# Ledger of designs, part 19: VH-VL binders against q6zmt9r679to764

Target 1, 86 residues: q6zmt9r679to764
Amino acid sequence: DNLLHWLAEELSEENAESLSSTLPLRRSTIQLIKLKNPDDLTEQIHEFLCFWKKSLPTFTDKLRLLARHLRKIGRSDLAEELKFKW
Key: E = the ipSAE of ESMFold2; O = the ipSAE of OpenDDE; V2 = 0.75 times the mean of E and O plus 0.25 times the DockQ between their complexes.

## First folded at step 13 (VH-VL; framework fv_vulinacimab)

Design a1 (at its last look DockQ between E and O 0.68; V2 from the best seeds 0.00; counts 0 for: pae E 6.9 > 2)
Fold by OpenDDE, look of step 13:
Structure a1 (fold): chain C 86 residues (1-86), chain A 118 residues (1-118), chain B 112 residues (1-112)
Amino acid sequence: as target 1 above (86 residues)
Amino acid sequence: QVQLVQSGGGLVQPGGSLRLSCAASGFTFDDYAMSWVRQAPGKGLEWVSGISGSGDETHYADSVKGRFTISRDNSKNTVNLQMNSLRAEDTAVYYCAKGDYEYYFDYWGQGTLVTVSS
Amino acid sequence: DVVMTQSPLSLPVTLGQPASISCRSSQSLLHSYGYNYLDWYVQKPGQSPQLLIYLGSNRASGVPDRISGSGSGTDFTLRISRVEAEDVGVYYCMQALQTPYTFGQGTKLEIK
């Protein structure tokens, strides 16, 4: 997912931690992602976002949800950019 | 303080039309999908229709497909339900609800009575 | 469509006693990532429905801890440890896995 990869590149480690606390994803899954990519934060975030996306119900406004979470963690800039790229 | 205030509805003959409106406040409106849920007199709840935050995606129950149209105006924080070709079985209290296309409906409007009768 | 079946449909309860409502789905509501897309709502007399439990076991804001949701897959339970007068109403389960969203028939909780 190119869009989620872009977002992953723009998020700091602090943002990623904040985001992981708000998005509905198993903590065990998050830990697994970190173990798989211990030295690549961007890839960790990318996989995290991909897993989150896959974890959503079939019909979900994924863009709006993600944007909401980005604003919640103080990244309104990314939320707006995301809407343009989606 | 999230608020959903409904308007519209009333009495109409079979084959007639009505438009329901729901005005939202207290949250970033276009971040959330909205739904309409109805309840026939003395019966349970039935999901009717849903619309995404952007308005680009809509869904309908089979019972209303082709007759009802859900829409939203994010500049006015409103969601609407245009009901055409109304039938007796459409008689119900209609609720707008926040959180469609998410995991739950966390806020509901006060409800609007729609009565279809000859 | 996913069919939701509640039991019982009528639930008379003595004040202070526990109550339990069952909800079954015609297909699993458990997503591959471990979340159950099952909500519980209550409609109190003369009021709009309100959210009690989401994703199977999470209490909505303001919901007392004496109310809880459990279960996974196709079998779910709403429990009230000590029924109070304010608990009177009709309780609905709803699946949010796919559209159309579908509700159970409702369970009417009354005080004996």
Scores: ipSAE 0.080, ipTM 0.805, lowest interface PAE 4.0, mean pLDDT 91
Fold by ESMFold2, look of step 13:
Structure a1 (fold): chain C 86 residues (1-86), chain A 118 residues (1-118), chain B 112 residues (1-112)
Amino acid sequence: as target 1 above (86 residues)
Amino acid sequence: QVQLVQSGGGLVQPGGSLRLSCAASGFTFDDYAMSWVRQAPGKGLEWVSGISGSGDETHYADSVKGRFTISRDNSKNTVNLQMNSLRAEDTAVYYCAKGDYEYYFDYWGQGTLVTVSS
Amino acid sequence: DVVMTQSPLSLPVTLGQPASISCRSSQSLLHSYGYNYLDWYVQKPGQSPQLLIYLGSNRASGVPDRISGSGSGTDFTLRISRVEAEDVGVYYCMQALQTPYTFGQGTKLEIK
């Protein structure tokens, strides 16, 4: 959980929007997160990552999957830091 | 680009052991789960075992639990299947497959025949 | 275990005609907040299996538009709008919601 909060602090609004288009969350869930935390971008991103993680089956290597998506949006630096922090 | 090269198949007696190996290249190996899938002659596909990218989680079909062990060496980009107490029913072509990463196997090895006969 | 049931098991088709393959799971493959964890593969004669459709309806790289996946929950369909000679092979659905991952029995597609 601390790892997802760290990541939320490191992502820009542009990064978060790109990442949201990559990760399989329903649009209604994304809108609910924005309504809950309208002026706190870091908390929006943190909640988004938490909901995404919860949407996956238990046996998924969730952190490695996230690293792959971070590389896709151009944040390979964060993908490597995420892997290092394992 | 992505390449999965298998080795280690052959003929073995019932009760014997065999080790299959799969060498990976062309992708960041430890980011992806790896699986073994087998196909008995003239039959369909059966998922046998899977291992997470880190190697911390392993899973097995009931038909092979306690007899087969999946492992990986991320420094050598290899996934292995140790098969003990082999039975005639284990006769199949064994494929290694990349990914449980988005819950699909996007790349497959060439297949390795294992024949268990008395 | 999740049981996957395909029909038909044998599918002779005339070139240029459509083909459909049904896949039914013993439980819903739709995870909360997520997508359907159902994939389709083809194994062409003498080859390793190859991915066609992932997460219910997404085409894998290089798969032509004439091949599509649809359905949700427990019922899924693979459609080929115009069968070509290169489509000959055995088609499998697979659930990836939970281990052990399980395949349908396979559908052998042949040209009449």
Scores: ipSAE 0.035, ipTM 0.735, lowest interface PAE 6.9, mean pLDDT 86
ESMFold2 (binder alone), look of step 13: mean pLDDT 93; pTM 0.957

Design a2 (at its last look DockQ between E and O 0.62; V2 from the best seeds 0.00; counts 0 for: pae E 8.5 > 2)
Fold by ESMFold2, look of step 13:
Structure a2 (fold): chain C 86 residues (1-86), chain A 118 residues (1-118), chain B 112 residues (1-112)
Amino acid sequence: as target 1 above (86 residues)
Amino acid sequence: QVQLVQSGGGLVQPGGSLRLSCAASGFTFDDYAMSWVRQAPGKGLEWVSGISGSGDETHYADSVKGRFTISRDNSKNTVNLQMNSLRAEDTAVYYCAKGDYFYYFDYWGQGTLVTVSS
Amino acid sequence: DVVMTQSPLSLPVTLGQPASISCRSSQSLLHSYGYNYLDWYVQKPGQSPQLLIYLGSNRASGVPDRISGSGSGTDFTLRISRVEAEDVGVYYCMQALQTPYTFGQGTKLEIK
């Protein structure tokens, strides 16, 4: 989806590593994403965000939760842009 | 500190309406889903309804669907439950509860009694 | 709807003795990414419910380590290794995987 892809384009490799330690994803899932998309950082981050979204129950404020994680890693600028794009 | 203060409730006749309110403080309100959970006298807990932090997504138990409407006002830090077409079986203490993003309810209001009888 | 079944429904326990409460779901609560969407609450006499355990096994803030959760999929257990007077109340499991969220019937823990 275009919102998560936008975010994947805005995150650096350092941001993605910080997010992976903050988001509730298993390390095995993170490794599978990297194997599927070697040398394509934007696509790795996009699939990481999609897997995270799929890990949540049917009733979850997914965008609100993602904004909280972005603030935790020091990207409050992206958290606010995410709210703007809702 | 997180605080959920409920208001509303009371005695209504079958077919009547009532609006419950829950005022939140001590956390970033729009980051969290809110839910209503009820408990009939002498009975267990029943989840009634939930609303996402933004208010864009709402869910209801089948027993109240079409009759109850959950809403929130993030500028006033309140979540509300509009209850229409009330029935005797809706008699319960109603709790508002703060969800975390994994849907465990880490904070609960004090409870508000709703009695539906003639 | 996911049906949650607790046993026992009544649990008299001698102070200092262990207690266990079983919770079984009609569908697996294990999400494909490895989280069990099963929480435990206690409602002490005259109080609102309080969170004890979330996501199957994580203790909520302020919950002593003598209270623990275990299990996965459809079969979950709450254990109190040493029951104290403050543990009196009704214990509920709840699934939070899919709406409508559903509770078990409750287990009333009493001191005998």
Scores: ipSAE 0.012, ipTM 0.706, lowest interface PAE 8.5, mean pLDDT 86
Fold by OpenDDE, look of step 13:
Structure a2 (fold): chain C 86 residues (1-86), chain A 118 residues (1-118), chain B 112 residues (1-112)
Amino acid sequence: as target 1 above (86 residues)
Amino acid sequence: QVQLVQSGGGLVQPGGSLRLSCAASGFTFDDYAMSWVRQAPGKGLEWVSGISGSGDETHYADSVKGRFTISRDNSKNTVNLQMNSLRAEDTAVYYCAKGDYFYYFDYWGQGTLVTVSS
Amino acid sequence: DVVMTQSPLSLPVTLGQPASISCRSSQSLLHSYGYNYLDWYVQKPGQSPQLLIYLGSNRASGVPDRISGSGSGTDFTLRISRVEAEDVGVYYCMQALQTPYTFGQGTKLEIK
């Protein structure tokens, strides 16, 4: 997912940690992602976002949800850009 | 303080039309999908329709497809249900609900009675 | 459509005693990534429905600890450890895995 990869590149480690606390993913999944990509934060975040997206029900406003979470962690700038790119 | 305040509804003859409205406050409206759920007298709950936060995606129960139209105005924080070609079996209390296309409906309107009778 | 089946449909309970409601789905509500998209709602007399449990086992805000949800796949249970007068109402399970969202028939909890 190129869009989620872009987002992953724009998120800091702090943002990623904050985001992971707001998105409904198992901590074990997050830990597994980190173990798989120990030295690549961008890929960790990318895989995390992809996993989250896939974990949602079929009919879900994924864009709005993600934007909401981005605003929640103080990245309204990315939320707006995301909507533009989506 | 999330609030969902409904309006509209009433008595109508079969084949008639009604429009329901739900005014939302206390949250970022366009971040959330909205749904309508109805309850026939003395019966259980039935999901009727849903609309995404952006309004770009809508879904309907088979029982209302082609007759009901869900819409929203994010500038006014409102969601509406246009009901056409109403039938007796559409008689119910209709609720607007926050959070469809998410995991749950965490807030509900007060309900609006729609009665279809000749 | 996913068919939701609750049991029992009528649940008379003595105050202070536990209560249990079963909900079955015609297909698994377990997503491939491990979440059960099953909610529990209660409609108390003269009120709108309100959320109790989401994603199978998560308690909604304001819901007391004595109310809990469990289960996975196609079989789910709502439990009230000690029934209180305020628990009177009709309880519904709902699958949120796919549209149309579908509810169980409802379980009417009454005090004996």
Scores: ipSAE 0.079, ipTM 0.805, lowest interface PAE 3.4, mean pLDDT 91
ESMFold2 (binder alone), look of step 13: mean pLDDT 93; pTM 0.957

Design a3 (at its last look DockQ between E and O 0.70; V2 from the best seeds 0.00; counts 0 for: pae E 5.9 > 2)
Fold by OpenDDE, look of step 13:
Structure a3 (fold): chain C 86 residues (1-86), chain A 118 residues (1-118), chain B 112 residues (1-112)
Amino acid sequence: as target 1 above (86 residues)
Amino acid sequence: QVQLVQSGGGLVQPGGSLRLSCAASGFTFDDYAMSWVRQAPGKGLEWVSGISGSGDETHYADSVKGRFTISRDNSKNTVNLQMNSLRAEDTAVYYCAKDDYYYYFDYWGQGTLVTVSS
Amino acid sequence: DVVMTQSPLSLPVTLGQPASISCRSSQSLLHSYGYNYLDWYVQKPGQSPQLLIYLGSNRASGVPDRISGSGSGTDFTLRISRVEAEDVGVYYCMQALQTPYTFGQGTKLEIK
């Protein structure tokens, strides 16, 4: 997912930690992602976002949900850009 | 505090039309999907329709497809249900509900009675 | 469509006693990534439905600890450890895995 990869590149480590606490993913899953890519934060975040997206039910407004969470972590700039790119 | 205030509804003959409206407040409206759920007299709950936060995606129960149209105006914080070609079996109390991205309905309107009868 | 089946449909309970409602789905509500998309609602007399439990086991805001949801896959249970007068109403399970969202028939909880 090129869009989610872009987002992953724009997020800081602090943002990623904050985001991971707000999105409904199991901590064990997050730990596995980190173990898989221990030295690549961008890939960790990318895989995290991809996993999250796939975990959502059918009919979910994925864009609005992600944007909401980006605003929550103080990245309104990315939320707006995401909407533009989506 | 989240509030969903409904309006519209009433008595209509078979084949007629009605428009339901739900005014939302207390949250960022366009961040959330909205749904309509109905309840026939003395019966259980039935999901009718849903619309995404942006309004770009809509879904309908088979029982209302082609007859009902869900829409929203994010500038007015409202969601609407246009009901055409109404049938007796559409008689119900209709509820608007805040849909937290289709995980759950955490807030509900007060309900609006729609009666379809000759 | 996913068919939701509740039991019992009528549940007379003595005050202070526990209550249990079963909900079964015609297919698994467990997503491949580990969440059960099953909600519980209650409609008290003369009121709109209100959320009790979401994603199988999470209590909604304001829901007392004596109410809990459990289960996974196709079998779910709502439990009330000590029934109070305010618990009177009709309880519904709902799957949110796929559209159309579908509800159980409802379980009417009454005080004996």
Scores: ipSAE 0.074, ipTM 0.805, lowest interface PAE 3.6, mean pLDDT 91
Fold by ESMFold2, look of step 13:
Structure a3 (fold): chain C 86 residues (1-86), chain A 118 residues (1-118), chain B 112 residues (1-112)
Amino acid sequence: as target 1 above (86 residues)
Amino acid sequence: QVQLVQSGGGLVQPGGSLRLSCAASGFTFDDYAMSWVRQAPGKGLEWVSGISGSGDETHYADSVKGRFTISRDNSKNTVNLQMNSLRAEDTAVYYCAKDDYYYYFDYWGQGTLVTVSS
Amino acid sequence: DVVMTQSPLSLPVTLGQPASISCRSSQSLLHSYGYNYLDWYVQKPGQSPQLLIYLGSNRASGVPDRISGSGSGTDFTLRISRVEAEDVGVYYCMQALQTPYTFGQGTKLEIK
């Protein structure tokens, strides 16, 4: 939770849009989150990450998968830092 | 290119042991779960065991629980299946498979035959 | 355990005609937040299994548009809009929602 909030603070609006397009979340879920926090980008991103994490089966290494998504959007710096904060 | 190369296998008697190995290349091995899936002659596919990317979590089908042990060595990019107390019903081709973390197997090894017979 | 039931188990088809394979699970495969943890594989004669469809309806790399997956919850369908000779093989659905992961019995597709 602390880790996902830190990450939400580090992502730009551009990063957030790129990340949301790579996450397998329904478009309706993304719009619901934006509606809840219409003026709070950090909280929108934090909720996107929380919903994505909760969508995964228990067998999934969530940290490593998140790092893979971060590398895909060009934020390998955050992917590496994620390992050290864990 | 992603490649999964299997080794081990062969003929053993009931009660015997055998170790299967799967060497991975062409991807960041730690990032992916790995599974073993088997196919008895003339039969369908049966998932046998899986291991998380870190190796901290393992799961087994009930038919092999307590007899088989999945393990991985992330420094050598290998996943292994130690098979003990083998039975005739364990006779199958065994495949290792790469899991793209959404639990679908996008790459499979070539298969290794295990025959358990007196 | 989640039981996966395929129908038909044998599917002879004429080249160029459509084919459909049904897969039913004993419980919903729709996870919270919208994933259906159902995959489709084909095993062509003498080969290892090959991924066709993942997470209900997503086409794996290299799979042609004439092969599609649909359905949600407990009922899923694999459709081949025009069967070609290269489609011969045994098709399996698999649930990956919870361990043990389980396959359907397989559907053997062959050209009549």
Scores: ipSAE 0.087, ipTM 0.749, lowest interface PAE 5.9, mean pLDDT 86
ESMFold2 (binder alone), look of step 13: mean pLDDT 93; pTM 0.957

Design a4 (at its last look DockQ between E and O 0.56; V2 from the best seeds 0.00; counts 0 for: pae E 6.5 > 2)
Fold by OpenDDE, look of step 13:
Structure a4 (fold): chain C 86 residues (1-86), chain A 118 residues (1-118), chain B 112 residues (1-112)
Amino acid sequence: as target 1 above (86 residues)
Amino acid sequence: QVQLVQSGGGLVQPGGSLRLSCAASGFTFDDYAMHWVRQAPGKGLEWVSGISGSGDETHYADSVKGRFTISRDNSKNTVNLQMNSLRAEDTAVYYCAKGDYEYYFDYWGQGTLVTVSS
Amino acid sequence: DVVMTQSPLSLPVTLGQPASISCRSSQSLLHSYGYNYLDWYVQKPGQSPQLLIYLGSNRASGVPDRISGSGSGTDFTLRISRVEAEDVGVYYCMQALQTPYTFGQGTKLEIK
């Protein structure tokens, strides 16, 4: 997912931690992602976002949800850019 | 304080039309999907329709496809249900409901009675 | 469509006693990533439905600890450890895995 990869590149480590606390993923899954990519933060975030996207029900406004969480962590700039790119 | 206030509904003859409206407040409206759920007299709950936060995606129960149209105006924080070609079996109390993650409906309107009768 | 089946449909309970409602789905509500998309709602007399449990076991805001949801896959249970007068109403399970969302028939909880 190129869009989610872009987002992953734009997020800081602090943002990633904040985001991981807001998105409904199991902590064990997050830890597994980190173990898989211990030295690549961008790939960790990318995989995290991809995993989250796939975990959602069929009828879900994934863009709006993600944008909501980006705003929540103080990255309204990315939320707007995401909507533009989606 | 999330609020969903419904309007519209009433009595209509078979084949007629009605429009339901739900005004939302207390949350960022366009971040959330909105739904309509109905309940026939003395019966259980039936999901009718849903619309995404952006309004780009809509879903309908088979029982209302082609007859009902869900829409939203995010500038006015409203969701609407246009009901055409109404049938007796459409008689019910209709509820608007706020969806979150599409997992659940965490807030509901007060309900609006729709009666289809000759 | 996913068919939801509740039992019992009528549940008379003595105050202070526990209550249990079963909900079964015609297909698994367990997503490949481990979440059960099963909600519980209650409609109290003269009121709109209200959320009790989401994703199988999570209590909605304001829901007391004496109410809990459990289960996975196709079998789910709502439990009330000590029934109170305010618990009177009709309880519904609902799957949110796929559209159309579908409800159980409802279980009417009454006080004996």
Scores: ipSAE 0.126, ipTM 0.819, lowest interface PAE 3.3, mean pLDDT 91
Fold by ESMFold2, look of step 13:
Structure a4 (fold): chain C 86 residues (1-86), chain A 118 residues (1-118), chain B 112 residues (1-112)
Amino acid sequence: as target 1 above (86 residues)
Amino acid sequence: QVQLVQSGGGLVQPGGSLRLSCAASGFTFDDYAMHWVRQAPGKGLEWVSGISGSGDETHYADSVKGRFTISRDNSKNTVNLQMNSLRAEDTAVYYCAKGDYEYYFDYWGQGTLVTVSS
Amino acid sequence: DVVMTQSPLSLPVTLGQPASISCRSSQSLLHSYGYNYLDWYVQKPGQSPQLLIYLGSNRASGVPDRISGSGSGTDFTLRISRVEAEDVGVYYCMQALQTPYTFGQGTKLEIK
């Protein structure tokens, strides 16, 4: 969605590597995302976030969970902005 | 330390209403989902309802849907269960519980008895 | 609804002996992205339930290492390697993959 795309645009390459290691995604899924968008880091990050969102149980506060991950990787600024936007 | 203190139980006739309350402390309340779980006398546990940290998303067991309403007041750190159209089968001890990542209930309140009887 | 079935429902055990409780779900609790959404709780006499094991095999804080969880998908086991008097209570598995969250029927562990 547009909020996850905004976030994908705001993350650095280093942020994306850190997030991909904390997201509960299978290596095969991560590999497919990279193969599908080899030259578009923003779209890779956007797909990671979309797959992560789909991986959660039907009842999950996805915003707050994502904000926790962002704080863990050192982007508390984005965690706070996300809470304001979502 | 995390504390969940419950109130609001009692005896009610069938068709009546009751409001349960749970006061939370010791954690960032709006970061966590809150849940109600009940236990009929001598029986097992039954999940009743849950509410997301923001309060925007609520879920109910089919047995209570349309009759019970979960709500929260994040400024007062409380979660509530409004119970309408009560039936004898709603007789139970009701527990509030704190979720963590919505995957498990790490802290539970002391329980509040609700008795629905003529 | 996901149906959770525990076995046995009554578990008399001699102090110091091992105990095992089985929990089976009507559908896989292993999410395609890596978690088993299965937890274990104990309710000791006169107390609220308390968390023992989360996400299949992770021990909650303060739970002794003689208590463990294992299994994946549809079949899960809670094991107590040496039963002590403090282990008396009713043990429940619960799935947290889908609402409504559902518990097994409970297993009452008693000292023989």
Scores: ipSAE 0.027, ipTM 0.719, lowest interface PAE 6.5, mean pLDDT 86
ESMFold2 (binder alone), look of step 13: mean pLDDT 93; pTM 0.956

Design a5 (at its last look DockQ between E and O 0.66; V2 from the best seeds 0.00; counts 0 for: pae E 6.7 > 2)
Fold by ESMFold2, look of step 13:
Structure a5 (fold): chain C 86 residues (1-86), chain A 118 residues (1-118), chain B 112 residues (1-112)
Amino acid sequence: as target 1 above (86 residues)
Amino acid sequence: QVQLVQSGGGLVQPGGSLRLSCAASGFTFDDYAMSWVRQAPGKGLEWVSGISGSGDETHYADSVKGRFTISRDNSKNTVNLQMNSLRAEDTAVYYCAKGDYEYYFDYWGQGTLVTVSS
Amino acid sequence: DVVMTQSPLSLPVTLGQPASISCRSSQSLLHSYGYNYLDWYVQKPGQSPQLLIYWGSNRASGVPDRISGSGSGTDFTLRISRVEAEDVGVYYCMQALQTPYTFGQGTKLEIK
């Protein structure tokens, strides 16, 4: 929980857009998050990450998967910091 | 270039043991779950076991639970299947498979034959 | 365990004609946040299985667009719009929603 909020504070809107193109979330879910929090980018990103985490099968190593996606969008700095924090 | 190279099969008597090994290269090994999938002669595919990237979480098909142990050594980029108390119905080609975290198997090893026969 | 049922189990086809394979699961494979955890594999003669389709409809790298997946929930279909000789093999669906992961029985595609 604390880890996803930290990450939400570190991601830009551009980062979140890039990340959403690779993660398994429905467009309707993304729209609901934006509608619920129209003026709070950090909270939008935090809820996006929380919904993404819940969308994965139970066995999935969620933090390692997140690090992989962060590297794919060009944020290897955050991927390394995430590995340190988990 | 992802490669999965398997070893460790062979002929064994019922009640015996074997260890299968799968050496991985061409990707960040500890980022990915690994699985073993088997195919008895003339039959379909059966998922046997899986292990998370860290190695902390393992799962087994009921048919092998308590007899097989999956493990990985992330320093050597290997995943292993320890098979104990082997039975004739365990006779199969065993494949290791690389899981994506979204859980489809995008790369498979070449297969290793295990024959359990008196 | 989730039971996966394929039909047909044997599929002789004429080159150039379409083919369809059905896969049904005993429970929905649609996760609450929006994806179907259903994959398709082919095992060509003498080869290891290879991924064709993941999450119901996404083509794996190198899979031609004449091969497609569709469906949601419990009913899924693999379609080949024009069968070619290289398509000979056994096709499997697999659910990846929950362990133990389970395959359908396989569909053997042959050229008449």
Scores: ipSAE 0.039, ipTM 0.742, lowest interface PAE 6.7, mean pLDDT 86
Fold by OpenDDE, look of step 13:
Structure a5 (fold): chain C 86 residues (1-86), chain A 118 residues (1-118), chain B 112 residues (1-112)
Amino acid sequence: as target 1 above (86 residues)
Amino acid sequence: QVQLVQSGGGLVQPGGSLRLSCAASGFTFDDYAMSWVRQAPGKGLEWVSGISGSGDETHYADSVKGRFTISRDNSKNTVNLQMNSLRAEDTAVYYCAKGDYEYYFDYWGQGTLVTVSS
Amino acid sequence: DVVMTQSPLSLPVTLGQPASISCRSSQSLLHSYGYNYLDWYVQKPGQSPQLLIYWGSNRASGVPDRISGSGSGTDFTLRISRVEAEDVGVYYCMQALQTPYTFGQGTKLEIK
């Protein structure tokens, strides 16, 4: 997912931690992602976002939901850009 | 303070049309999908239709497909339900609800009565 | 469509006593990532429905501790530890796993 990969590149480690606390994904899954990519934050975030996207119910406005969470963590700039790219 | 204020509805003959509107406030409107849920007199709740935050995706219950159209105007924070070819079985109180295509409906409108009768 | 079945449909309860409502889905509402897409709503007399429980066990804002949701997969339960007069109404479970979203028949809670 190119869009989610872009977002992953724009998020700081602090943002990623904050985002992981707001998005409904198992902590165990997050830990597995980190273990798989211990030295690549971008890939960690990318996989996290991809897993989260797959975890949502069918017919969910996933990108709008993601934008909402981005604003919650103080990244309104990315939220707006995300909506623009969608 | 989230608010959903509904308007429209009323009495119509079979085959007629009505338009329902729901004005939203207190949240970032285009971040949330919206739904319509109806309740026939003395009956339970039935999901009718939903629309994504952007408005690009819409879904309908089989019972209303081809007859009802959901739309939204994010510049006005409104969601609408155009109901055509109305039938007696469409008689119900219709509610707009926030949170469609998410995990739950956390806010509901006050409801609007639609009566289809000859 | 996912069929939701509630029991009982009528629930007379004495004030201060506990109440329990069952909800069963025709297919599992548990996603592979561990969340149950099952909500509970209550419609009190003359009012619009309101959210009580989401994701099977999470209380909505303002919902008292005496109300709780439990269960996983296809079997869910709403519990009220001590029924109060304000609990009178019709309770609905709803699956939010897939469209069309479907509700249970509703359970009418009344005070004896």
Scores: ipSAE 0.159, ipTM 0.829, lowest interface PAE 3.9, mean pLDDT 91
ESMFold2 (binder alone), look of step 13: mean pLDDT 93; pTM 0.953

